# VHH binders against Reelin domain-containing protein 1 (REELD1): the designs that were tried, part 6

Target 1, 156 residues: Reelin domain-containing protein 1 (REELD1), of Homo sapiens (Human) (a0a1b0gv85r24to179)
Amino acid sequence: FSHGASTVACDDMQPKHIQAQPQHQDSHHITIHTHRTSYAPGDKIPVTVRSSRDFMGFLLQARRVSDHQIAGTFVLIPPHSKLMTCFQEADAVTHSDKSLKRNLSFVWKAPAQPVGDIKFLLSVVQSYFVYWARIESSVVSQQTHSSAHSDDRMEP
Key: E = the ipSAE of ESMFold2; O = the ipSAE of OpenDDE; V2 = 0.75 times the mean of E and O plus 0.25 times the DockQ between their complexes.

## First folded at step 1 (VHH)

Design e07 (framework vhh_nb_b201)
Fold by ESMFold2-Fast, scan of step 1:
Structure e07 (fold): chain B 156 residues (1-156), chain A 121 residues (1-121)
Amino acid sequence: as target 1 above (156 residues)
Amino acid sequence: QVQLQESGGGLVQAGGSLRLSCAASGRTFSEYAMGWYRQAPGKEREFVATISSGGDTYYADSVKGRFTISRDNAKNTVYLQMNSLKPEDTAVYYCAAWEYTITYDSDYEYWGQGTQVTVSS
């Protein structure tokens, strides 16, 4: 649809364009910046998509590294985009119109339950035949539990 | 809604050139991605070239360097310039128009009737 991805794209992140093939991963001009390398349960993580070329459509999700399942929700999205439900309300973001896009800022909220390390997956549509599927961010690691009180603190 | 009409097909000898045209009528042509596909006897329809509303182009590896797709929004026309033609380029060539989408949606696809290109050895 010109007004966003449908749920049939939730699993494979592929546009279902007839006889179109994804572009090679090395040819995209797009980066995903997570602004943090780790998260704790309930954290809000800024995520910025930057492209040196205009694009028209996209689908963004966060996925567990261990089993590739969708994790977390989006709580802030840019203009010309909309929240989408794949499995849990607001667990994906897609475009809402055909306007040209280049830099998009989001805020992702980690689940209250531990889900392990995650990465963001992005598919981008420049035109019906020109798309890049499953562009990956760097891994955002789940923080290991630590105590505010250290045994070392008590020894001096 | 868009209607598409191809022209420019015909017979040509190997090494020759042809220019195909596709005239579009209906809504705003400039909003559509435009492309060319071909189908040889007994084969599935295959991708040849596309041009986005913004002018970005993409080509099948088999035609890269030999074919050039372009558009003229003032004339509502897309072109396929075919150089260094080979017998294996023999096919019916179809013009197509799409509104962009990241899901399958046949309601946003428009196809022409096709034009025959025959390349003799």
Scores: ipSAE 0.006, ipTM 0.210, lowest interface PAE 11.0, mean pLDDT 77

Design e08 (framework vhh_7qbe_3)
Fold by ESMFold2-Fast, scan of step 1:
Order: sequence, then structure tokens, then C-alpha cells
Structure e08 (fold): chain B 156 residues (1-156), chain A 119 residues (1-119)
Amino acid sequence: as target 1 above (156 residues)
Amino acid sequence: QLQLVESGGGLVQAGGSLRLSCTASGRTFSMGWFRQGPGKEREFVASISWSGGDTYYADSVKGRFTISRDNAKNTLYLQMNSLKSEDTAVYYCAATEYIYTDESDYDYWGKGTRVTVSS
């Protein structure tokens, strides 16, 4: 859709374009860069999408590695995008218009409750018949110890 | 702003043929045809990319209708063959920067041209 993905796409992250098929995973010109390789509950993680070609539409989610369920929320989104609700408010981001895009910056916030390792999934629409579904980021591992949020006790 | 003008509609007998044209006042990218029959909702008919390399058709017209374009003339065509009474409708030309089947994705619309198929 020109003003954003439909909630019908929340599960499979496929645009519902009649008679269109996704492009081969190896043919996209897009990377998803996470600035951190690990996170703790409640952390805010910067995520950048970089493309060498223009695209008009997208759907971005964070998914649990263990069961593929959507996790966390987005607290900062780029211009020409909007938050959407798949399961919880603000748990996905999609385009708000059909302006051409190449570089997008987001901030994802981890839930307060542990959700395990996650990865970001991105679907990208260049045109009705040219799209890529479920482009994956590297895994962002959940801290297994509270060391990332440990309060150091200072002794006099 | 961009304007679209349809022509070529008229009365034709079932089994006959008709060619619709749509001329744009300027450059267009993806274009399509939609129609609205009496007592019906508007429906998608066909779309074509800027290069003409990508076309899509509604199942009800596949094999009977052919969409084409002439970019030098800023003109879109719909060749309609083997016409049926069910094809009776006002036909609308639409334009957008991308190929979509959802009506909300088209930015520019003509006023329509009427096609009546008699039996």
C-alpha cells in the first residue's frame, strides 16, 4: 500500500501483491546494522537500514530467535515512516508515504521482561513486482547475566 | 497537475472488440485501467509499468484484454476482445509512480469513458 503495510502482513511480512513473488534473498542491496551485538531488558538499540538502491516501502520488526514472535517496540523512527501495531502498540514500523528511501535510522527498545536472542526482519518494496521479504540482521544476543545493569558498589 | 483523458468508449455487440485510449498531459510512470459497472463497485482491470515490460490483469479479463502504452505520445491503451455483457461499465484511466492493484495507490484519475456491450 502507498501509505504503509497492512496488519495482514504482520505474520509473514509479505506484501499482498497479487501475482507478485519475492525476489531472491541474495539479490537485495540492503543491510541492517545493529550498533550492538547484545542487549539487556529495557535497553534502547540503534538500528540502521542501508540500501544502495532506492525503495519506497518497508516493514520492520524485531523477532525472537527461539519462536519467531515479535518483541519490543520502536521509540524513534525516521521521516516518511510510521509506527504500527501487530501485537503490541509500536511493535513494527512501516512507510507513511511512497517517497524513495535508502538510509533509515531507528531506535528499538527491548521489553522489560526477558525475550531471549532477537534479530531484526525487514521486508522491502521497490515496486509492486520487485520486493524482498524477511531480510535478516545479525543476531542481537540477550545478556545472560545482570552484569550489564549491575550497580557497582563503591567502598569508601 | 497531471490530467488523464479517456476516449474510445461506445456501444458494441457481445463478441466484438473495442480499443480505449487514455492521454496524459505529462509524464507518467505506472498506469492502469479500472471499471465500474451498473450497481457494482469499482474494480481493477489491468496495469502496466513505465517500460511496458510488466503487465497485470484481473482474472475476469485475462486472455481477452491487452494493455499497452506509447510513451512518446503519453498514451495508454486497452484492447478489449471477445466482449461480454459483464464488461459493460465506465472505464477509468489511472496513474501512479508504481504498479499497484489497490485503488488508493493511484494518484491521478480520468473522468471515465462508457462501454456498453449489448447482446
Scores: ipSAE 0.000, ipTM 0.116, lowest interface PAE 17.8, mean pLDDT 79

Design e09 (framework vhh_7mjh_2)
Fold by ESMFold2-Fast, scan of step 1:
Structure e09 (fold): chain B 156 residues (1-156), chain A 120 residues (1-120)
Amino acid sequence: as target 1 above (156 residues)
Amino acid sequence: EVQLVESGGGLVQPGGSLRLSCAASGFTFSDYEMSWVRQAPGKGLEWIGRIYYSGSTSYNPSLKSLVTISRDNSKNTLYLQMNSLRAEDTATYYCAKEYTVTWESAFDYWGQGTTVTVSS
């Protein structure tokens, strides 16, 4: 309420009343690195956001590729951020203040039930006039075959 | 009823200085961040800078050497001091109240604008 995205943004992840045009070239200055290319139910997946430019605000979610529904929860978040509830507790992360940010580290926990392939979506506010909405990570595939200690879907 | 009323615009010669004012009413002025934004004829909006409720400021790096933003909370007034004005500074200047409840609404109220023309 005081600082951060509202639950109205949970669906479209877009700021209201945008006054400036998006900077298309600036979108590739932000990378979402998932550290893994696949996951099993219940897995904890490290996720890092890296930017070459400072930003003040953000909204981060994991979404199913098949139907775009929010999936999983966040169990570790960086300083100057807070958990928020869109549909289930801790299913999104937003900023808690206007401090300048560049590198953010999170841990996402997959649901116990299979939800299929997912991707991380990030909206970023660099300034109140410059927004990037729904920046996508690469797809993190649901494992179709997994031993207790290995992931056969991972890249060598 | 929230109102923002800009004043101080007009014709100024190149190299001159000008101070714009924005009179605020209908809200607790000292609790909110305020911004200045301009729009040159035929161009998009350009953010000039922000002043926090604390009095700290942040500026568009392209304009930082040319402008100073200040506020007087006892008068509910926001100021923009401009120096070394150029023809390309010709624009309508707006003051805007920042909406800080959520990140999705940058500004909830704008003034009607005051026009600055830099011409010899």
Scores: ipSAE 0.000, ipTM 0.134, lowest interface PAE 12.2, mean pLDDT 78

Design e10 (framework vhh_7ocj_1; at its last look DockQ between E and O 0.13; V2 from the best seeds 0.00; counts 0 for: pae O 9.3 > 2, placed apart)
Fold by OpenDDE, look of step 2:
Structure e10 (fold): chain B 156 residues (1-156), chain A 121 residues (1-121)
Amino acid sequence: as target 1 above (156 residues)
Amino acid sequence: QVQLVESGGGLVQAGGSLRLSCAASGFTFSSYEMGWYRQAPGKQRELVAAIYSGGDTRYGDFVKGRFTISRGNAKNTVYLQMNSLSVEDTAVYYCAAIEYTWTYGEDYDYWGQGTQVTVSS
């Protein structure tokens, strides 16, 4: 039903509608804004999704750049969304209903241990036939204790 | 039970036009998608056009601007205006409807019986 993505989607982040095929990556109208370019373990990172069109469903994850494993948890989610458990509790976010969505704000919490650079991946379902899988954010770099730089800039 | 009834199919000469209609009954659509599929003899069923309740549309690659899907003034009605028809467009055209879901292995929830479109050379 329309109560969020199934856990089967955790890996490939795709809805499994028989007639639906992913749209070309260059055709999406979505931007993922990471309000920081770097992070330390345990940090909370604001993440914003901006879309020029309405969509109904989504699946949001953070993944390690090194091995594409899901990392971290979400600690703040927008309305009409719910936390999802892929590998650990709250390590993903999906829609909770089929209301129209456009701009969404999240807060992601980094793991307590170093996991390396991460990217946010977003799949969006605009309609039954139209979806984009694995839209990527820019890399958020893990800070090292030896070369840590202050990057607490939050962009509106 | 939800029912989809197609109309408007028939025989038309190449270069001609047809307007298909689909009326859905038995439920109230909220967040839904209605679409047209077609199946030619010996071929798989393929998407022709779909429209989301929000107004967004999608078309099959073969449409190339020839067809337009739209919603009617009446609730749960969709139209498919088909222009510049060719022999290759000959098929049974099916209306389909589904509420939005993020599921696996699901197809359209409801299908019409189909209407024959035949384009002669």
Scores: ipSAE 0.007, ipTM 0.263, lowest interface PAE 9.3, mean pLDDT 84
Fold by ESMFold2-Fast, scan of step 1:
Formats: sequence, C-alpha cells, structure tokens
Structure e10 (fold): chain B 156 residues (1-156), chain A 121 residues (1-121)
Amino acid sequence: as target 1 above (156 residues)
Amino acid sequence: QVQLVESGGGLVQAGGSLRLSCAASGFTFSSYEMGWYRQAPGKQRELVAAIYSGGDTRYGDFVKGRFTISRGNAKNTVYLQMNSLSVEDTAVYYCAAIEYTWTYGEDYDYWGQGTQVTVSS
C-alpha cells in the first residue's frame, strides 16, 4: 500500500506483488548500520539504513537469532515512516507515504527480559518488480550478566 | 485532479475486434501500474490485463492469447487490443491505476468511469 506494509507481511516481510520475485541479495546497495555490537536489557540502539539508490517502501524489524521471533520496539523513527504492531505495539516500522527515501535513522529499544542475540531485517521496495526481502544487519549480541559480579563485559 | 477516461467501447459481432484506450492525467503516468478490469451484470469485477511501469504484463485466464495490453508513456495512455471477441466478453471495462509501494493483492488507487463492450452473436 502507499501508506505502509500491513500485518500480513509481519512473518515473511515480503510484498504480495503478483508475479514479482525478490531481487538477489547481492544487488541491493543497502547497508544497515548498528551503532553498537552489543546491548543490555532496556538499551536504546541507534540503527541507520543507508542506500545509494532511491526507494519508496520498506519494513524494518529486529529478530532473535535463535528462533527468528520479533524482539524489542522502536522509540524514534524518521519522517515519512510510521510504527506498526506485529505482536507488541511499535515492534516494526514501515513507510507512511510514497516519498523517495535513501537514509533513514531509527532508535530501537531492547526488551526488559533477555531475548538473546538479535539482528535487524529490512525489506525494501523500489518499484512493483524491484524489491529486496529480508536484508540482514550484523548481529548485535546480548550481554548476559545481570549483577555487579558479572564478568566485566560492557554494561549500558 | 486525477482522471482516467476510457474510450473505444461499443457493439461488435462475435469474432470481431475492438481497441480500448484509457487517457490518464493528473499523476506521473510512467511510475504507475495500469490495468483493465471488467464487470458483467451480476458478477464480480475481474482482472482482464495489467501492465507494469517496466513493461511486464499479466492477463486473466479467459483472455490469454486473444487480448494484448500496451502503454504509451509519451501520450499517458494505456490500450487494450481485443481480438476474437465472444459473447462472454460482454461487460463494462474499467481502467485502473496504482503506484505500488507495497501491496497484498490487487488494490488500485484510481478507477475510470467504465466503457460498455457488447458482443452479439
């Protein structure tokens, strides 16, 4: 839709463009930059999407590495986007209009309960037949300690 | 404002041919998917043909091999060439336009007023 993806796309993150297929992953010219390599429960993680080409539609989620379930929520989103609920309020972000987009900045908030390592998944629509599904970021590892006696790993 | 204006409908004998045109204005034609749908009395509207911004086409099962959709971006017009017409092709034909950013089926932004095609035996 011109106003965003719907909950129908929450699981596969693909538009249902009849007779269209996703483009090869090697061709997207898109980078998902996470500003940290690890997080603790409740942390806010800046996430930047950069593209060398214009696109119109997108769907962004954070997924657990272990079981691919959606995790966390988005607390800051760029213009021309909107929050979406797949399972928990604000657990996904999609486009809100047909404006051309290249660089998008978000802030993702980790759940209070441990969910393990995560990665961000992005699907991008340039046109009806030109889209990329489930572009992956690098892994953002969960810190496992919960007390002052933990193993000296970085804490938020 | 956005307008889609169909023309070329009319009465034709079975086995004949007809060419429909749809003139578009008020939007960036070249970025839109254009389609033709039809609706016969008491039936649901069904896809006849669609053409995407890149030129790829899709056809409904009952018109494959007989109908051809094309577009002229310079004239902001989409065409439907209908050959080997049968009485079963009798319907109101609608032009439609959509700029797909994400979709979950056939959902068009704009519709024309329709043009009647009647095929006699």
Scores: ipSAE 0.071, ipTM 0.456, lowest interface PAE 3.9, mean pLDDT 83
Fold by ESMFold2, look of step 2:
Structure e10 (fold): chain B 156 residues (1-156), chain A 121 residues (1-121)
Amino acid sequence: as target 1 above (156 residues)
Amino acid sequence: QVQLVESGGGLVQAGGSLRLSCAASGFTFSSYEMGWYRQAPGKQRELVAAIYSGGDTRYGDFVKGRFTISRGNAKNTVYLQMNSLSVEDTAVYYCAAIEYTWTYGEDYDYWGQGTQVTVSS
């Protein structure tokens, strides 16, 4: 019976081998743009990460808003990055080298089964001792039935 | 050429103690994180202990307070004091070094050739 319940890098998204605490969330220079506010199961969602400053490392995941569990897979990733397996193959993306990065584009694929609202979480390493953990995107809502739509209504 | 040379391994009785040393050359020792890993036959290599350049330490779960990592920057040497050894501690112990302390992986820049530790009952 193993000790522990969490995968250190996959769960807390903390970079390994850094001697400092993460920077305060209000000081980062990152925008995570999801390009959509809603999705259906199986959809492919473009995600863009833009920074006004160079950074070296990162870890990107999509997670369910309800329980913070990782969801979906990445199907397109930028240069100088690689796919990572946390729970299922290709469910996270990280850097593949130490080159400076600024503007990264990804495509995330939602699971075929419903998983609810999701958000993207990003950790970035700007320099040896400067990093932010778990920067959040806006929520991308799973589509819900609309009570305002009715094909049976008769209007003059 | 970077070299990490482990020493201090050998045969020891269960309940005994052993001190491993790793002499480092070919890099600026004081700026590196140093670590000890171990591997028993047929098992995955696992973290025993690591010490950052600033002195903070971390240990594998199985250590349970029995081992202590330390470093002597003047001697370019990292140490592992192992107490209360059991048969399950039998493995090859490897010294490792990494200059950058920011990766999301277990990749170390340099590895030693290992030293055998055998614990008999």
Scores: ipSAE 0.060, ipTM 0.429, lowest interface PAE 5.1, mean pLDDT 83
ESMFold2 (binder alone), look of step 2: mean pLDDT 81; pTM 0.814

Design e11 (framework vhh_7zox_3)
Fold by ESMFold2-Fast, scan of step 1:
Parts: sequence; structure tokens; C-alpha cells
Structure e11 (fold): chain B 156 residues (1-156), chain A 121 residues (1-121)
Amino acid sequence: as target 1 above (156 residues)
Amino acid sequence: DVQLVESGGGLVQPGGSLRLSCVASGFTFSEYAMGWVRQAPGKGLEWVSDIYSGGSTGYADSVKGRFAISRDNAKNTLYLQMNRLKPEDTAVYYCAAETFEYTYSDWFDSAGQGTQVTVSS
């Protein structure tokens, strides 16, 4: 896995390293920053991964909050990474080499069809035996009425 | 194919030191992350330390401050300097490389027998 995550990792986002164990979630030194808290269909959302420690590998996806399915595509990726197809072309990003990484900037594009609220999931490999799986970003909410003076109140 | 040959193990008393070596062949050593893993009697594999191609190092909390990993790219050799050894360090030590086609079976076959470290009086 020095040249990227395998497609067998698309669903569980676990590195397929032999006998590697995921580290406790509270021990990672990584944050996922979205530059917006909401999006409309077709929007491009900047996403930045910041780590206080170097890491070698990663797998990044956007997932629907409602059913955890992968949503959207990546249109801008940092050096030392590559686009990956899990279910739709360019729906994931993984590392392309074993160079050390700390800060990574991406642009995610929302699909044209409504997919609801999303969050970004990140798995990070610090070494062959040390990894963190499914680190979550804050939720990015789908705007329902992006251009109108409309009130989307819940039906009684 | 990838071959990794470990050496330098032995019997030492608590508080003693050993230096392990691993000679690699079959791949461009300088371009790959290298590490040490160990297996104590009756237990699973435990990651001990690694060193990336750029030279940054990581250590398990159980060995931090006592062990030092290093590499000599001109000699295709990985080292583990083990100081202030404890009975809990008793294990077979294996070196490992992240290669383009690495699997657990291939790693064990390539690594061979490992090197036994026994810490006792």
C-alpha cells in the first residue's frame, strides 16, 4: 500500500495491512476542515486535512449522512495523491507514493442530484502497523432553497 | 524477489544491549519504509519501530527512549540498537519492508527465521 489504497478498502476504509490494528480515535492528531458548513448541488467545496504529525498514506471520501453511501467527486487534489474509483470515477482520493504528508488541500464537487447532508471520512496510515480509520469531519448540510426567499418548514 | 536477513540476536541479562541488523535485497532499499516487528512467546506480532525513506522515525511506547532505529542505504542494511533491555523484550525480531507486492506470507518467506532476543538472568 505504498502507492495507494486498494479498492477492497472502499467500503470499510480499513488499510489491508496484515495484522495492523486501528489506533484509538482520540489519539489521532488530524483535523478535517471544510471551508463551508453548507453546499448546493454542483458546488465545489474546499477541504483541508491538517495533521500535527507526518503520515505516509490516506484514503478520503465524502459520505451521505443518511445512508453512509459515497457521494460526489474530487476535482482538485494535492501532489503525492491520486484519484480513485470506488463506485463512480474520482469518488475517492488516496496517496500515490510513500512521501511524508502533513497538510493536504482538496476540492470536492457535489453531485447535480440532491444527496442530503454529507461528511468527509478519512483513514490515515502513519506506518505499516499504525493507522486511524474513519476520522470524521463536521457535517456539511445540503441547502434546500439556495436562491429563493422560501421557508422550508417541516410539515406538521 | 524480496529477501530480508535478520541477525544480531542473542541472550542478554536485564539492562544489557544488543544491535540487530537486517540485510535487504531484491528491491531499491533506499526508496522504501523499513521497520521492526516482534513476536513474544504465545503472543501476536507487535510493531516496534519504523524508519521512512526520508529518515523520520517512529517507536512503540514500550520501547521509546531505549531503542534506536537507523538505516545505511549504501549497504542495504536496517539496524535496531536496543538498550536497557527488559525481560518483556524477549521475542523473535523480524524486519519488514513496504514493497509493491508485499504480503504477509511473502514477508515471512523473505524475512526467513528472524532473530531471537532473550532477556534473562
Scores: ipSAE 0.000, ipTM 0.170, lowest interface PAE 14.2, mean pLDDT 76

Design e12 (framework vhh_8ghr_2)
Fold by ESMFold2-Fast, scan of step 1:
Structure e12 (fold): chain B 156 residues (1-156), chain A 122 residues (1-122)
Amino acid sequence: as target 1 above (156 residues)
Amino acid sequence: EVQLVESGGGLVQPGGSLRLSCAASGFTFSEYTYIGWVRRAPGKGEELVARIYPSGGDTSYADSVKGRFTISADISKNTAYLQMNSLRVEDTAVYYCATVEYWTYESGFDYWGQGTLVTVSS
């Protein structure tokens, strides 16, 4: 849609564009940068999407690595975007208008319950016939404790 | 009013060539415009045979025509083309020029020409 993805896209993250097929995964000019490699329950993780080309539409979700279920919520979103609900309030972000976009910054909040390792999935619409589905970020690992430390080297 | 006008169709023998033209009026092809050629043979559904993103030069083709057809656009002339080589009897169809601006993705092509008939026959 011109004003955002609909809930029918929540599972496959594909636009329902007539006569259009997704582009090859290796042809996109987009990176998803997470500012952390691990998270604890309740953590807020900055996520930045960067593109060398303009795009019009997108759908962003965080998914569990183990079962691909949507996890967590978005608490800060960029202009020209809106929160949407797939399974729980604010668990996805989509575009709110047709303005051209390149760099988008978000903040994702981990759920209170452990959900395991996650990755961010992004679908991007450059134009009606040029879209990429389910572009993946690096994995963000769930930590059981705040760190794995080994400080015994201070004594010798 | 937006209009797309096709020309260049006609009768040709198998193995022959035709060049279809699509002239746009009422709007201008831009980097955010997709232009496609869609055909419909009698009694069959529509097939998107070729599309182009004119300012980027990005093209794609249906497997049935890949290597034989070439789509191009001249933004300065506001005209798109379909060069059809090595024509086969099964290429017989009405060929439509169609276009969409990137922002209208909730629908298919926004604007369609009236179509031009291509008949491939001995």
Scores: ipSAE 0.000, ipTM 0.170, lowest interface PAE 13.4, mean pLDDT 79

Design f01 (framework vhh_nb_b201)
Fold by ESMFold2-Fast, scan of step 1:
Structure f01 (fold): chain B 156 residues (1-156), chain A 123 residues (1-123)
Amino acid sequence: as target 1 above (156 residues)
Amino acid sequence: QVQLQESGGGLVQAGGSLRLSCAASGFTFSSYAMGWYRQAPGKEREFVATITSGGSTYYADSVKGRFTISRDNAKNTVYLQMNSLKPEDTAVYYCAADLGYYWSPDLSEYEYWGQGTQVTVSS
């Protein structure tokens, strides 16, 4: 859809475009950057999507490494995006219009209950036949103690 | 009122060529992507090719390298050049205006369809 991903995409994170196939993973021009390598329950983690090329649509989720289930919620999203519910309110973010996008900043909030290590997954639609599915971030590891930890909290 | 009218279909022998045209009226043609779809007897409509308002083109794997889509914004017309035709290309070919329906597999999301033009490829 022009105004966002459908909930049918919650599991595989692919647009269901007939006869279209995702582009090869090595061909994307996109990075998902987290400024933290670890988190504690309830922490807010900044996550930035950076692209060298314009895209129009996207779907962003955080997934558990252990079983690929969706985890946590988004509490800050950029313009031209909207929250969506796959299983829990605000557990995914998608585009709200067809405006061209390149750099998007989000804040993800870890759930209160432990969910283990996570990765951010991103699918990006440049056009009906040009999309990339399930682009992965680096792993953000769960801390073993209750307090939040960041190697460099003062870094931008 | 939005109108799409296809032409250029016909009977052709395998290995031959045809050029389809779709004349559009009633909307700002240059602002929308245009596509070609086809429906063979007893089958559902399938995607063939699309061209964006900016001129980028995309093709179904079955026609890539053989078919070329193009547009003329001054004439409000989209074209499909079909080369190296095969009996499997036999279908009614439909023109559609693409209103930017990303993330939907459903061709019924396209609001504007033409009446279709028959292409028959004999062996």
Scores: ipSAE 0.000, ipTM 0.176, lowest interface PAE 11.0, mean pLDDT 80

Design f02 (framework vhh_7qbe_3)
Fold by ESMFold2-Fast, scan of step 1:
Structure f02 (fold): chain B 156 residues (1-156), chain A 121 residues (1-121)
Amino acid sequence: as target 1 above (156 residues)
Amino acid sequence: QLQLVESGGGLVQAGGSLRLSCTASGRTFSMGWFRQGPGKEREFVASISWSGGSTYYADSVKGRFTISRDNAKNTLYLQMNSLKSEDTAVYYCAADEGYLYPTDSSEYDYWGKGTRVTVSS
């Protein structure tokens, strides 16, 4: 994917490279950091991808824990990336070129309707032959109580 | 599979200069030069980051050798000045897909077959 992932990758999050094989999950050098463990409907959640190695390509989505459906949209993306539509506009982010990437910051916006607990999934392409599929973040729980919402707001 | 081919080796007199080249069959990230002299173990010479903005040198070559790269040509260079007899060795090009420009040979994934440099008086 020299210019980003295609919609055929939306479901399994795997590149369609010739001879490429996914690497074992424990061998990646990448973390997805949300730094908060909960969100409220409509909240904007900062998401940072940190890698100890440069990579060329990626696909980032937020998915419901209960049924793995894609949830929410991305409202801020880093340079050398672009928004992608899998099921609804701007529900995924992919690379726009093959420039080397290491630390990427995004802002994800929760839907207005409740979608339950979510986690971020990331697929990363280091080279044509080396990739990691569906690297997971920690779970980000949906808040259900008004006082918890007041205490754990990410963007006032 | 990535292929690396070194060139530019030869016979040179002490105090002279020589430039080595290493051409890669595709895109590389971190790259380095290593050498092995007669009866010695392979040792680190110099390394360079993917952008060329960061370099490392072995103490024995600092101030005399300069590592550089041309990413448009997929080529790595080693400019060797003020050559000494102890610089006589087979010089190897190495490439890593990592973000760092490591000094340990075990950290490199791809290697060339080497080019011989002989420094004589």
Scores: ipSAE 0.000, ipTM 0.097, lowest interface PAE 16.8, mean pLDDT 76

Design f03 (framework vhh_7ocj_1)
Fold by ESMFold2-Fast, scan of step 1:
Structure f03 (fold): chain B 156 residues (1-156), chain A 123 residues (1-123)
Amino acid sequence: as target 1 above (156 residues)
Amino acid sequence: QVQLVESGGGLVQAGGSLRLSCAASGFTFSDYAMGWYRQAPGKQRELVAAIYSGGSTRYGDFVKGRFTISRGNAKNTVYLQMNSLSVEDTAVYYCAAGWEYPLYDSPSEYDYWGQGTQVTVSS
């Protein structure tokens, strides 16, 4: 839609474009940069979407890693975007018009109650027939009293 | 000890331009979001523009396409370029600083405020 994603896209994050199919994941030129790797309840986390190509539409959500449920709310959104309600008010962001976009900055607010580790999911529409669904950010971990860090030098 | 000092206000004719500056001192400027608010007589204080430490911006609906906010972290200064001014832009313009990520349209989330600079647009 030219004025934003429909609520029917809240679960699968797919645009409901007739005869359109998602593009292969490795063909997109888009990254989701989270400015922190961990959060505490109530924290505000900056999130930047960067693209090397123009796109027209998008849908952004934060999802729990444990059960894939939508978590938190968006408190700052860029121009040409609007808040959307999937489950709770302001729990998603979508485009408000068909202007071309490349770099978008948001601030996500964690709930006061713990929701565990989260990741951001993004769907992007370049045109009616060209879109990428469910582009993932890195995981943003919920802070705990444990100081256990992932040791990247350890082999799987 | 914290100060926000606005400059660049004044009288201008409709269709003209002004550039406001706000010089900040007494806090780590790069850690703060900076905003411009305005208040006309008899009206509520409203968001003009905000810019976060990472460069993200938000504009009030009545100024989109005409005004541009920017920041110079090396100079501890935030700027508001105002183009195509109309009589309805007449107001006192306030510089505001909020730690980290204040809600962009919520005056109460800003910790520090300047004294304001008058902008008057004549027909």
Scores: ipSAE 0.000, ipTM 0.122, lowest interface PAE 17.8, mean pLDDT 79

Design f04 (framework vhh_nb_b201)
Fold by ESMFold2-Fast, scan of step 1:
Structure f04 (fold): chain B 156 residues (1-156), chain A 124 residues (1-124)
Amino acid sequence: as target 1 above (156 residues)
Amino acid sequence: QVQLQESGGGLVQAGGSLRLSCAASGFTFSDYAMGWYRQAPGKEREFVATISSGGSTYYADSVKGRFTISRDNAKNTVYLQMNSLKPEDTAVYYCAATPYDSEWYLLPEDYDYWGQGTQVTVSS
């Protein structure tokens, strides 16, 4: 836990802390802000995590809404963090040390092939016994190419 | 020694345009990423647009298609062209600089230097 999440946490995003249980979802002071409400294949999407309280550790992934599979990769990560491989290289980010963190900047890159709507999931560790699992962002929708008919095209 | 000096703010009618300028001195401008942020009355400072040293840009959803960030490294100046202004664009606009050369550093704390701000008021 001191040097980041291990691959055994990839699926459930739970720290394997002995005798620790996750905190209730309503009690965290953390938001995940996606700077886009939609994305196209290959897009880079900035993601910021903001917390009103310091925390020591975290695990961040993007997941498909349809089947909960991990999607995309991270191409920019904050200090005191490291890339992690769950399924493909750089598909998750975790802490690299025990320094206290509050606000974190990331950039997520969408796959070239369509994967549908996604959301970001974050697990955070404040201390060995105090953690929150699978905090969700708002959904980021895959762009559907839709063009409204314009008056230019709808001539009398 | 380090200074960011903003200009170009003012009062405009909805649908109008303004061009903000930020003149930088005291650091190697061409190596820094530059950003524009705004703060409306009673609200927190929010991201508007960023530009890297190489010219890569990123925009907040609320301004994309209407605002354009650009830079002139020979003049040590970053610009924000604001078109199709709306009353909700009313805010103090701040110029910011960071040695982290990336258009993707969007948090205010990612920026080392800040200007004093320039007021933009859009009337209906």
Scores: ipSAE 0.000, ipTM 0.264, lowest interface PAE 12.5, mean pLDDT 82

